# VH-VL binders against f1miw6, part 1

Scores and structures below are computed, not measured.

Target 1, 251 residues: f1miw6
Amino acid sequence: MPHFAKPLLRNIITRNLFNSIKKKQCLQYLQTLRTLQYDGFTTVYFGETDIPESLVTGEDFSDGYYMPTPTWCVVHAGGSQGWVPWKYRMFLRDELCIKQEDNLFFEFCDVVKKAYGKCAIVVKERRRQDATRPKEGKETEAQAHVPSVVNLTSVTCCPEVAKSYGHKLLTLPSPYNYLNPLDSAWSSLKWFIINNRKEFCLQSVDGVYSYQYILFSDLISKGIERINLSKWRTITTKVRRWENYYLGKLS
Positions, changes and structure headers below are counted from each chain's first letter, unless a header gives other numbers; Kabat numbers aren't used for antibody chains.
F stands for the ipSAE by ESMFold2-Fast; E and O both for that by ESMFold2, at different seeds; each is averaged over both directions (binder to target, target to binder). V2 = 0.75 x the mean of E and O + 0.25 x the DockQ between their complexes.
Where letters were taken out, [cut] stands.

## First folded at step 1 (VH-VL)

Design a1 (framework fv_acasunlimab_arm2)
Fold by ESMFold2-Fast, scan of step 1:
Structure a1 (fold): chain C 251 residues (1-251), chain A 120 residues (1-120), chain B 110 residues (1-110)
Amino acid sequence: as target 1 above (251 residues)
Amino acid sequence: EVQLVESGGGLVQPGRSLRLSCTASGFTFSSYAMSWVRQAPGKGLEWVGYIYSGGSTYYAASVKGRFTISRDDSKSIAYLQMNSLKTEDTAVYYCARDYGDYEGWYFDLWGQGTLVTVSS
Amino acid sequence: DIVMTQSPSSLSASVGDRVTITCQASQDISNYLAWYQQKPGKAPKRLIYDASNLETGVPSRFSASGSGTDYTFTISSLQPEDIATYYCQQYDNLPYSGLTFGGGTKVEIK
């Protein structure tokens, strides 16, 4: 689970190909993205990933003991040009509802405009289940599970804000997340964390939270830096191949 | 000290079974996908199958239904259970670690190999 | 399935010679190709990944290039320790089944 293997992708892709609504959304997304690229828009994938501290500490739950582990939300963006020249953000998940930065997306749009000009900003569709209590009638599985779409939990991505900077905001349908190169980047980051976590053993620290945070953030920074321009080009080339496959399959 | 060591190879008659083991050391075994690759005497490399970190398995058509790959993360061991062996299965069997850095399957660490000879 | 055609199957060259091996995929593999060196009696060792990236610790005389369906591997100045069989391997196995190795190229010094 720390990173995603190719065998898991085959099964998910096979199931997703039979969802007619999502096929139409994927085709519309791909056609729109290609048109924007033709018109000179630079494609930038903007997203987030959750990293539990247990991924760093190597906590073992095999003895039946449960301990809630703090989870960090890492936010960044990239594409064929590499990581965007924007400082990535890290948010403690428990604090997101309190400390979310209202104007972060404005800063992001300004930075990528200055770096690349007009951009097609791609955000993966993130589904969240809304608890629904029917007042009356027969309760069905469909009524019990009413999903809503949220762009990112850490950052509010507003289409009007993107447009004010000359950008276009696109939402990638959730079943086709393999069209998002950022998912591969996140897998690489998590793989790096697991393989290098022994260097950041928190047991040697005096228990000061801010010091522990420094060690944790350093590990994240190094993992992000490891995903260099060459790796991004490889990742985005694979995404391009998947795009061509889906365009041929769905049209 | 990062290494993979295969064991369990030997002479076996057609139609019988044999289990190979691959013991890992020096890295976080549970975070990597593991593959088996074989090489018949004097021939090239042939991928056999793999197991990802979550346990799902995939096999080459030539062994599907006969071979099973499994892993024990607590012991840092990957297994290849070979059933209904054929003379064509005679090969040196290597275990190999998938790099796992992103969506790619290329091997950065190989074991020394263990010879399996299927003959009467 | 993606078929990998590697050529030549064998070659003999002198120390200091430039050696080139080619690998052709039956379809576009988007640079998802690695090159391996296998010395007699030893396990393979990866020299190149993602078509052109050299592994850390591998001598700079080894290089590779290519895209789409056509890939090349080059030894700029053959050394005695380079006697080995070299294999290409594609790893763009989604939506295609399996991983595929080339047939190998045996490199000998004459």
Scores: ipSAE 0.000, ipTM 0.433, lowest interface PAE 12.1, mean pLDDT 77

Design a10 (framework fv_acasunlimab_arm2)
Fold by ESMFold2-Fast, scan of step 1:
Structure a10 (fold): chain C 251 residues (1-251), chain A 120 residues (1-120), chain B 110 residues (1-110)
Amino acid sequence: as target 1 above (251 residues)
Amino acid sequence: EVQLVESGGGLVQPGRSLRLSCTASGFTFSTYAMSWVRQAPGKGLEWVGYISSGGSTYYAASVKGRFTISRDDSKSIAYLQMNSLKTEDTAVYYCARGDDYLYSGEFDYWGQGTLVTVSS
Amino acid sequence: DIVMTQSPSSLSASVGDRVTITCQASQGISNYLAWYQQKPGKAPKRLIYDASNLETGVPSRFSASGSGTDYTFTISSLQPEDIATYYCQQYDNLPWSGLTFGGGTKVEIK
C-alpha cells in the first residue's frame, strides 16, 4: 500500500527524516518556536547565501582570460513582516572575517529590537566540519533548547549577544532546512538574477556598450525588493503549515 | 530567450508505451524543476507530474505507476515515459518550467505541446 | 486532493466590460494560486502568481485577489485580444496529491 504522507516537500532529494535524533531536534525546535511565538516573540529568519558573479554575468570568461569568478556572500533576514528594516550586507568571500561578523550580529540584534521588540531569531544548523558538536536533545539540561550556530566562514550568531537584546536564538536542524522561509527567498533572488541579468548587460551609451558600468549591487537590491511583503507572507504561511504537519507527526 | 520544445507525440495503441521529450534552451536547465501538464481535446488542463532539479518525482493519481518522469541535465532534456496507455490519456502534453529555483508548483514558461492519441 | 472549482465555465461580454472569474479551493491554499490565459491553439501563459502578483509585462487591466479558499480574477476593461480560456491553479498540495487546475472559463465577445 503506498504511504502518501511519507514523501517530503519539494526538491529534497535524499533524506533520512526518520533519523530519531534529528526528529527529536526538529520537534524541540518547533515546540520552542511555538512557545516563543505565543509569548509575543517576533520570528525572524537570519542567514546568508552565496552568489557567484558568473550567475549574474552568465559567462565563464573563456575568451583569452582565465580568472576565478568572485563569490558574494549576501546576508539578510526576514519573516512574516517582510524583510527586516536592516541594510542587507554583501561581502566578497575572501573579505569576510570573524571580527566583522561579531559586530554585524550586534547591530542586527539592536535594529530588530527597535523594529519588532523581542525576537525569535532562527538560523541554520552548523556545517558538519564544526568540531563543537555535542549530542543535542538527549541531555536533560539541553533538551528544551536548540543549539547555537558556529561557522568559521560565515556570520557568527552568538546566543549571548541575542539574549543581551532580549532575543532568543534558535537553530533549525539541517534535514529540515525547508522549514526555513529564507531559503525560498534566496531561491527567488537567484531566479530573479538569472531571468533579469541580461537586461542589465545589454545597455549602450553613446554607441558603446555600458555593461561594464552596471552596479552588481543594483541587480541584487532589485531582486531583494521583488521579494515583497506579500511574497514573504505567502512563504511563511506555507512554512507554518509544514510546521503544523510535523508537530502532528513527530509528537 | 527561454524555449521549451516537446517531441515524441503520435498515435499509439492502448496498452503500448510512448516516450515524450522536452528540450530546453536559454536558461540553466539543471537548476529548475519541470512539470508535465496535459489537455484532452476540448477539455481543461490537468497536471501529470513533476521532477525537481535534484530528480525527485511526484505524479497525479491518474498516472502514478504508469508514467515516469526523468531528466538529463547534460542535454537539457526532460522525459515523460508513458506505459500502459489508455484512451483517456489522449491529450496535448505540455512541458512547463517552474519559476522558483528550489520550489516550483507554478509555471512561467510552457512548450508548444505535443499531441498523443491513444486509440485502436 | 484539493479540488479547484472555477466559475463561470463560460461568459460573453462586450469590449470595455469588467469581467470577473472566481476560483474556490476545497481547502485553504494560503495564496499559492496562479492564473493562466490560454488563447486558441496556444500554450497557456501565466498572468498572476501568489494569488495577486501581476507577472512582468502583463497589462494592468488584469488583477486578482483572494485568500483562504476564495479567489477572484478580474479584467477591468475587456479588450479583443483578451479572448481566451482562463485557468486558476493551486500549488499548495505537494507532495500529498500534487497540483490541480480549475475547470477553466471561456471568455468570448458578444
Scores: ipSAE 0.000, ipTM 0.424, lowest interface PAE 13.4, mean pLDDT 77

Design a11 (framework fv_acasunlimab_arm2)
Fold by ESMFold2-Fast, scan of step 1:
Structure a11 (fold): chain C 251 residues (1-251), chain A 122 residues (1-122), chain B 110 residues (1-110)
Amino acid sequence: as target 1 above (251 residues)
Amino acid sequence: EVQLVESGGGLVQPGRSLRLSCTASGFTFSSYGMSWVRQAPGKGLEWVGYIYSGGYTYYAASVKGRFTISRDDSKSIAYLQMNSLKTEDTAVYYCARHYDSEGYIDYWFDPWGQGTLVTVSS
Amino acid sequence: DIVMTQSPSSLSASVGDRVTITCQASQDISNYLAWYQQKPGKAPKRLIYYASNLETGVPSRFSASGSGTDYTFTISSLQPEDIATYYCQQYDSLPSGYLTFGGGTKVEIK
């Protein structure tokens, strides 16, 4: 190794340890996923994306005054089989913290079991909060490899619930976004919105929020439907290429 | 400090109902799952039921259909509603916390309350 | 239901002795097993989770191992304060099944 000043060497060692952990997590994720696929599990990517109303209306606040734009959270899942045959959900973000949920993840697990049988459900890695504090100790390598439950802001995903339906819940490590085909699907949806938002913007019905919501929901639905099975197969083929690249590089 | 306190136990006749409460303090109650575990005099531990932080419930076969677990997150209280009580339901009833952050069911019981005695006798 | 068979039901040992308790599941529980200590007149306390991991603050003389259907709990050097009933507990069956405890092992000093 090159000679460094002592403080710089310590910083490099710390960064290398962190990077080693993330590489190991990615390798373990990929090896686990491939093993499940070999065992007949259907891979399903479950996630959410934010659609600001400004993306839909095309408005630009040029007067120097910042106004918060309402943001909608869209929740769906898909894979090489296309979008799952589950009704996607849409939530207004400023209402998410107060609303009551009806165990949507149980419904989701049942739907994909009926459609595909046993599934490997992939969700994005998130930060953990309060309840991990009682177990504070020095991080061990064993703890770094334990699967964590990841919450979408809209839906609580639980590995034991998934297991009860014969599924496996996997968390995709945060730095490896190219391994998530949903990111491509969400980009396609946002591109569709940008190119078709003039239909929504032509509607000017003051005080009729339900009608505006219907038009907005229709725009989102059309955008989702345009991401058909053919496009999903293209997206998942690119993901497989990235998986092969990382498997070779991280081994 | 993290604490669980059970209340509502006592003597009750067979066929009657009784409601137990478990009051929590010292932690974010809404982020944790809660279990009820009982122990008959001189016998071992028997799991009764569980309520997930998201509100769904699971029950032991011996009590399913008779017992109901619920929670009031605003008051930090978990409840065990016991209906159609039998003499074999006589036990010390403990409430216990599960680590359940962000929906992860890591099924351990820590802490436990001190327990409340339920005696079902005519 | 998954049945947990714990042995022995009781044992007597001297201070400083190695104590071993076994727990057998009626089916593979994939290391979803915890061990609890219950002292007379007190609520149980968890010592071990995921078959082999010590809880924070639990003395290093306690250890456990196992996989599949066969699990073992050990006290390497018995202390007077370790006199208690010990229970194994599986949690592989949740959320669609039941939690099951072993029958317990009473540990006493001879």
Scores: ipSAE 0.005, ipTM 0.379, lowest interface PAE 16.7, mean pLDDT 77

Design a2 (framework fv_acasunlimab_arm2)
Fold by ESMFold2-Fast, scan of step 1:
Structure a2 (fold): chain C 251 residues (1-251), chain A 121 residues (1-121), chain B 110 residues (1-110)
Amino acid sequence: as target 1 above (251 residues)
Amino acid sequence: EVQLVESGGGLVQPGRSLRLSCTASGFTFSDYAMSWVRQAPGKGLEWVGYIYSGGSTYYAASVKGRFTISRDDSKSIAYLQMNSLKTEDTAVYYCAREVYDSSGYLPFDYWGQGTLVTVSS
Amino acid sequence: DIVMTQSPSSLSASVGDRVTITCQASQSISNYLAWYQQKPGKAPKRLIYDASNLETGVPSRFSASGSGTDYTFTISSLQPEDIATYYCQQYDNLPPSYLTFGGGTKVEIK
């Protein structure tokens, strides 16, 4: 095509390569998931969401000097059978980072095995944070244009650990967030918080942090409880429709 | 030990049908996708088709509509039903195992010995 | 379909020689490429997957590299038991109806 600029064509080819890789990863993910479901594995989506305290209290520090807003990480899992029968966890982001030795995933795998038997555990892929040079300087086009796929959350999810309990750990490609029902559950939780946070508008003086935490924790618990089995079935039905769309589109 | 054994090959006339079997042992058959790959005498490898444990099948354009792949997980057998055979279908037919797992897709890690199909008058 | 062009179609070398085979895809395959060894009268055996990963139990004299559309397979010191036909295979173009092999390279001893 002599009428087009060479740089524009190269950019289109690069985007098409990235998209091709992600489409293939999505197709492989969906085919693997459907095969496991056929074979009797229970699908469980495991993940986390960040809830800034400012979302709960409505406080704003944009006026002058401010401290970073404390952010809570809520970790839970669910699927078509509702929330897993595992107590959700809530940590300050700093605390979670410090306690890298958490054995939560071991406990999680044991709990869901006892509740459901063999599970297909779905986690989100993480973006490559900092790439060091490869040992021999080799870099593939996939490595250059596609973020590294790892089975990571803030709670380390190890495929070997999952396998030791009879589970399979699957990584959901990042651009296909609509295939993760947990994201819809998290959105519902955050909207519940926003609409019900009036109970937390009462602020006080020093010595009330534990009381505020109790109310904050109670709000989170009530929000999670409102996402019942019926809501989970609705959410997972929508995901199933997206899965069927992508299987048809990509196949 | 993982083992795949093909059977059912032989001499067949053009236009007729033939059914190949691939008997698997040494692994949980239902966890794996199974493929058929053929090789004409003195020629290269050509993928024929595959089947997942859920029954979903895909075929090479050269055989689509004529060949059907199926499986019986209770017996650990994969089948290739070949209809409307042509002389160009003459080849050694291999059964091969594929894996789709948490690490993604990996191609043929184990192959059978192959079974010869000769389509001639 | 993605077309895999493998070269050379045949080669002759002496024991101890370094042998290099190349494989070129008609479009980028993002390292989703395997290399197979097929000895006369036998089924193929996978030696390499994901362009550069050596299969368990395969001798270290076998190696492979490449990216995008261009891939290479190397035998650092050819042994008599390495006499075989070698094939590359792409598995990027899923659905699997588009899975394709290279034409093969026959490796012989002078």
Scores: ipSAE 0.000, ipTM 0.389, lowest interface PAE 17.7, mean pLDDT 76

Design a3 (framework fv_acasunlimab_arm2)
Fold by ESMFold2-Fast, scan of step 1:
Structure a3 (fold): chain C 251 residues (1-251), chain A 122 residues (1-122), chain B 110 residues (1-110)
Amino acid sequence: as target 1 above (251 residues)
Amino acid sequence: EVQLVESGGGLVQPGRSLRLSCTASGFTFSSYSMSWVRQAPGKGLEWVGYIYSGGDTYYAASVKGRFTISRDDSKSIAYLQMNSLKTEDTAVYYCARGLEDYFSGDYGMDVWGQGTLVTVSS
Amino acid sequence: DIVMTQSPSSLSASVGDRVTITCQASQSISNYLAWYQQKPGKAPKRLIYDASNLQTGVPSRFSASGSGTDYTFTISSLQPEDIATYYCQQYDSLPSYSLTFGGGTKVEIK
């Protein structure tokens, strides 16, 4: 439909080219990033992607019914140096189990400091989604001061934690997602999964799916490994060209 | 089995319209961008246009304003609506899948359809 | 648009020969280049992506290299089934996405 396509396109163009607030944020982001790079900071992009199990199995429907599958959240980081020498994390998105003693971002900051020294850690701008608790508070006080609930499956990056390790945390404005090489890496991972899932499964004895998690994890690991240093350099070179374009256009 | 099948080609008079369809199977259609590429008899390949999974489109200068690309993810079909056809539009039209990520190193056309012939003549 | 100049436009070689095709971009394309094989009456098949990466399932006798504006595609030992027209294609345009193909190289066996 032309009507739906045209309004959406105009909204995207308007936001990217004419939203003065976001243009200013993008310019500040780029100027800060370049200054940090000049000062010897290593740029590292930290983020996550969702991989539905249906993407691996290739099965959207069975016996005429829609069968929803679990979605896995993969967390990793990389840059022109390749993937960070940090074991990527993978966890079930709908699982409401958080270990309070687990702090992935502290561990991450320590690892990249040991590997690269001081880093400029770039994260995607996230909208905080407020969720009402399933049940109302029993008292007026709870009703008056209901706090926002953060998505518990998302890794929270704390600027103070980064600073304690000598790093700087930068937020990439959402309209300029082309400045994030991780989105390209995630697309490459999903492309690998789609093209290798069936062949990979055929190498296992047919009907032995008791180790489905192990097979799934192995496929994801191989997809991540395929995004090698050469591919990362290609991706980050393209990002740098977009950065130069926006610096010239927005200055 | 990953497959693309084009249909809708045929003989059409100059100035008229024709719509081509590209039916996809064996992969998650909504995760891929779709391209149209044409080849005139005895000539080389020429890119026509591209559609992202979100509906954003890009066109070659030679067809901009005359051709429109669209998609129906629920049916796994991409369309090429050709208006104001010229004799120079005579070609075999291929659809091909690609990644929408502009910065992806895997960007390109890894799966192609068989092609459908469009002849623009009186 | 970025113009892709491919050479030679045609060549003839014997089975077992090393065949080289070149592709020159009008501006730097940062290795965003693919190579395609098209046999008569068939759709194109991608052999190489990102200038040097071999597509899964493609024989190792096919290889490619290059950077900036100059790219090369090589068949190390030509086989009869390699008779085809070969095309390079760039996918590096800012800010609009434009894809351009080289003119093609017809490879025949003597």
Scores: ipSAE 0.005, ipTM 0.451, lowest interface PAE 10.5, mean pLDDT 77

Design a4 (framework fv_acasunlimab_arm2)
Fold by ESMFold2-Fast, scan of step 1:
Structure a4 (fold): chain C 251 residues (1-251), chain A 121 residues (1-121), chain B 110 residues (1-110)
Amino acid sequence: as target 1 above (251 residues)
Amino acid sequence: EVQLVESGGGLVQPGRSLRLSCTASGFTFGDYAMSWVRQAPGKGLEWVGYIYSGGSTYYAASVKGRFTISRDDSKSIAYLQMNSLKTEDTAVYYCARSPYYYDTSEAFDIWGQGTLVTVSS
Amino acid sequence: DIVMTQSPSSLSASVGDRVTITCQASQDISNYLAWYQQKPGKAPKRLIYDASNLETGVPSRFSASGSGTDYTFTISSLQPEDIATYYCQQYNNLPPYTFTFGGGTKVEIK
């Protein structure tokens, strides 16, 4: 299994509870989301995850050899209804995928409107600042405020576009990742890949497995499909439990 | 081949200490949470304690303050340090794996064969 | 701690019979419940997770359902190899983390 560091649960609780600005943002987010849910909005979590090709091939970089591995960005959305009936997208990071798909969010909003009606679309806060790093190199900290437009790396999410379809776009504060069921879905996808990658590799040479794009995309599709409605309900129930915990703690 | 093997069990006198080991193979140990579960002869299963991949630990009230769980990810070993042993601690001790990335299913999916600890004078 | 009450403590049934075991939690566990089979002298084996999901390779005669505080495990047609003790277990993940097992149900053949 690749070393994807999940923060210790205690670290998440301790750090988040002591950040007053983020506590207020989290409380406002949760109160807004609950209000929208009571008002009939369907909650949809929209986001992305990175799948390095080394996760599929099982490449061994022993002996000090580092080989940059192409990384694919997978974009999808889901909630208590399961995956959104929208074809997930997969982009190569090196191709500046965000610049090639400016209209993707328009299409997404139209699809979920037709499927669910009005939606509360939840996206993760884009820019993550390392508040615990005392000193950085050349000061990039003065690099400007992101305007009101929310962006994933792969997709530009515009509140005005969402509103034009009757939706509300909400930003989930970055330190409260456990409030995003999509992160759990992505973890399940990556575990499926690790456990099934050998079936989709053409050949093993010196601990490295060869594969074709068709086999790679099929593996991803099967992994997404494996996260069925039952799993989504379990994931969203866990998120609801975290929401209740934070509402009680922050109020 | 995914496998967990417990070792270190045996006969020990009340008030003494004993350390159990759980050696993992066939998977990336550092990515999983581990638990210890015990079963007294002819009795049911009792959860003892849990350790996340990052080292945070949680214990059953019956052993808190006496037992300590630790792990060495470089060796793929989990440990249960048992101090101030009581006759009531006599049991088969199992180590078990929790799939940390499958947060929809943190129940114990792989179990070792168990190691018997007998606390008697 | 969340207390898991399992019933019955033991039962005797014939091959082909429908066997039902129940598990009640002292508080809502939101479907974070697993069922284990333990044969004499062996380690437990997980059959069901998240209240109703059947483990890969486990025969379809095993099933489970429930929500909130009340959960049920069923063997639709008991086979000789099913003779074992069955345990439910909650894994409700709020701090402080705790995992509790039911008292077990010993299933014997008549």
Scores: ipSAE 0.000, ipTM 0.408, lowest interface PAE 16.0, mean pLDDT 78

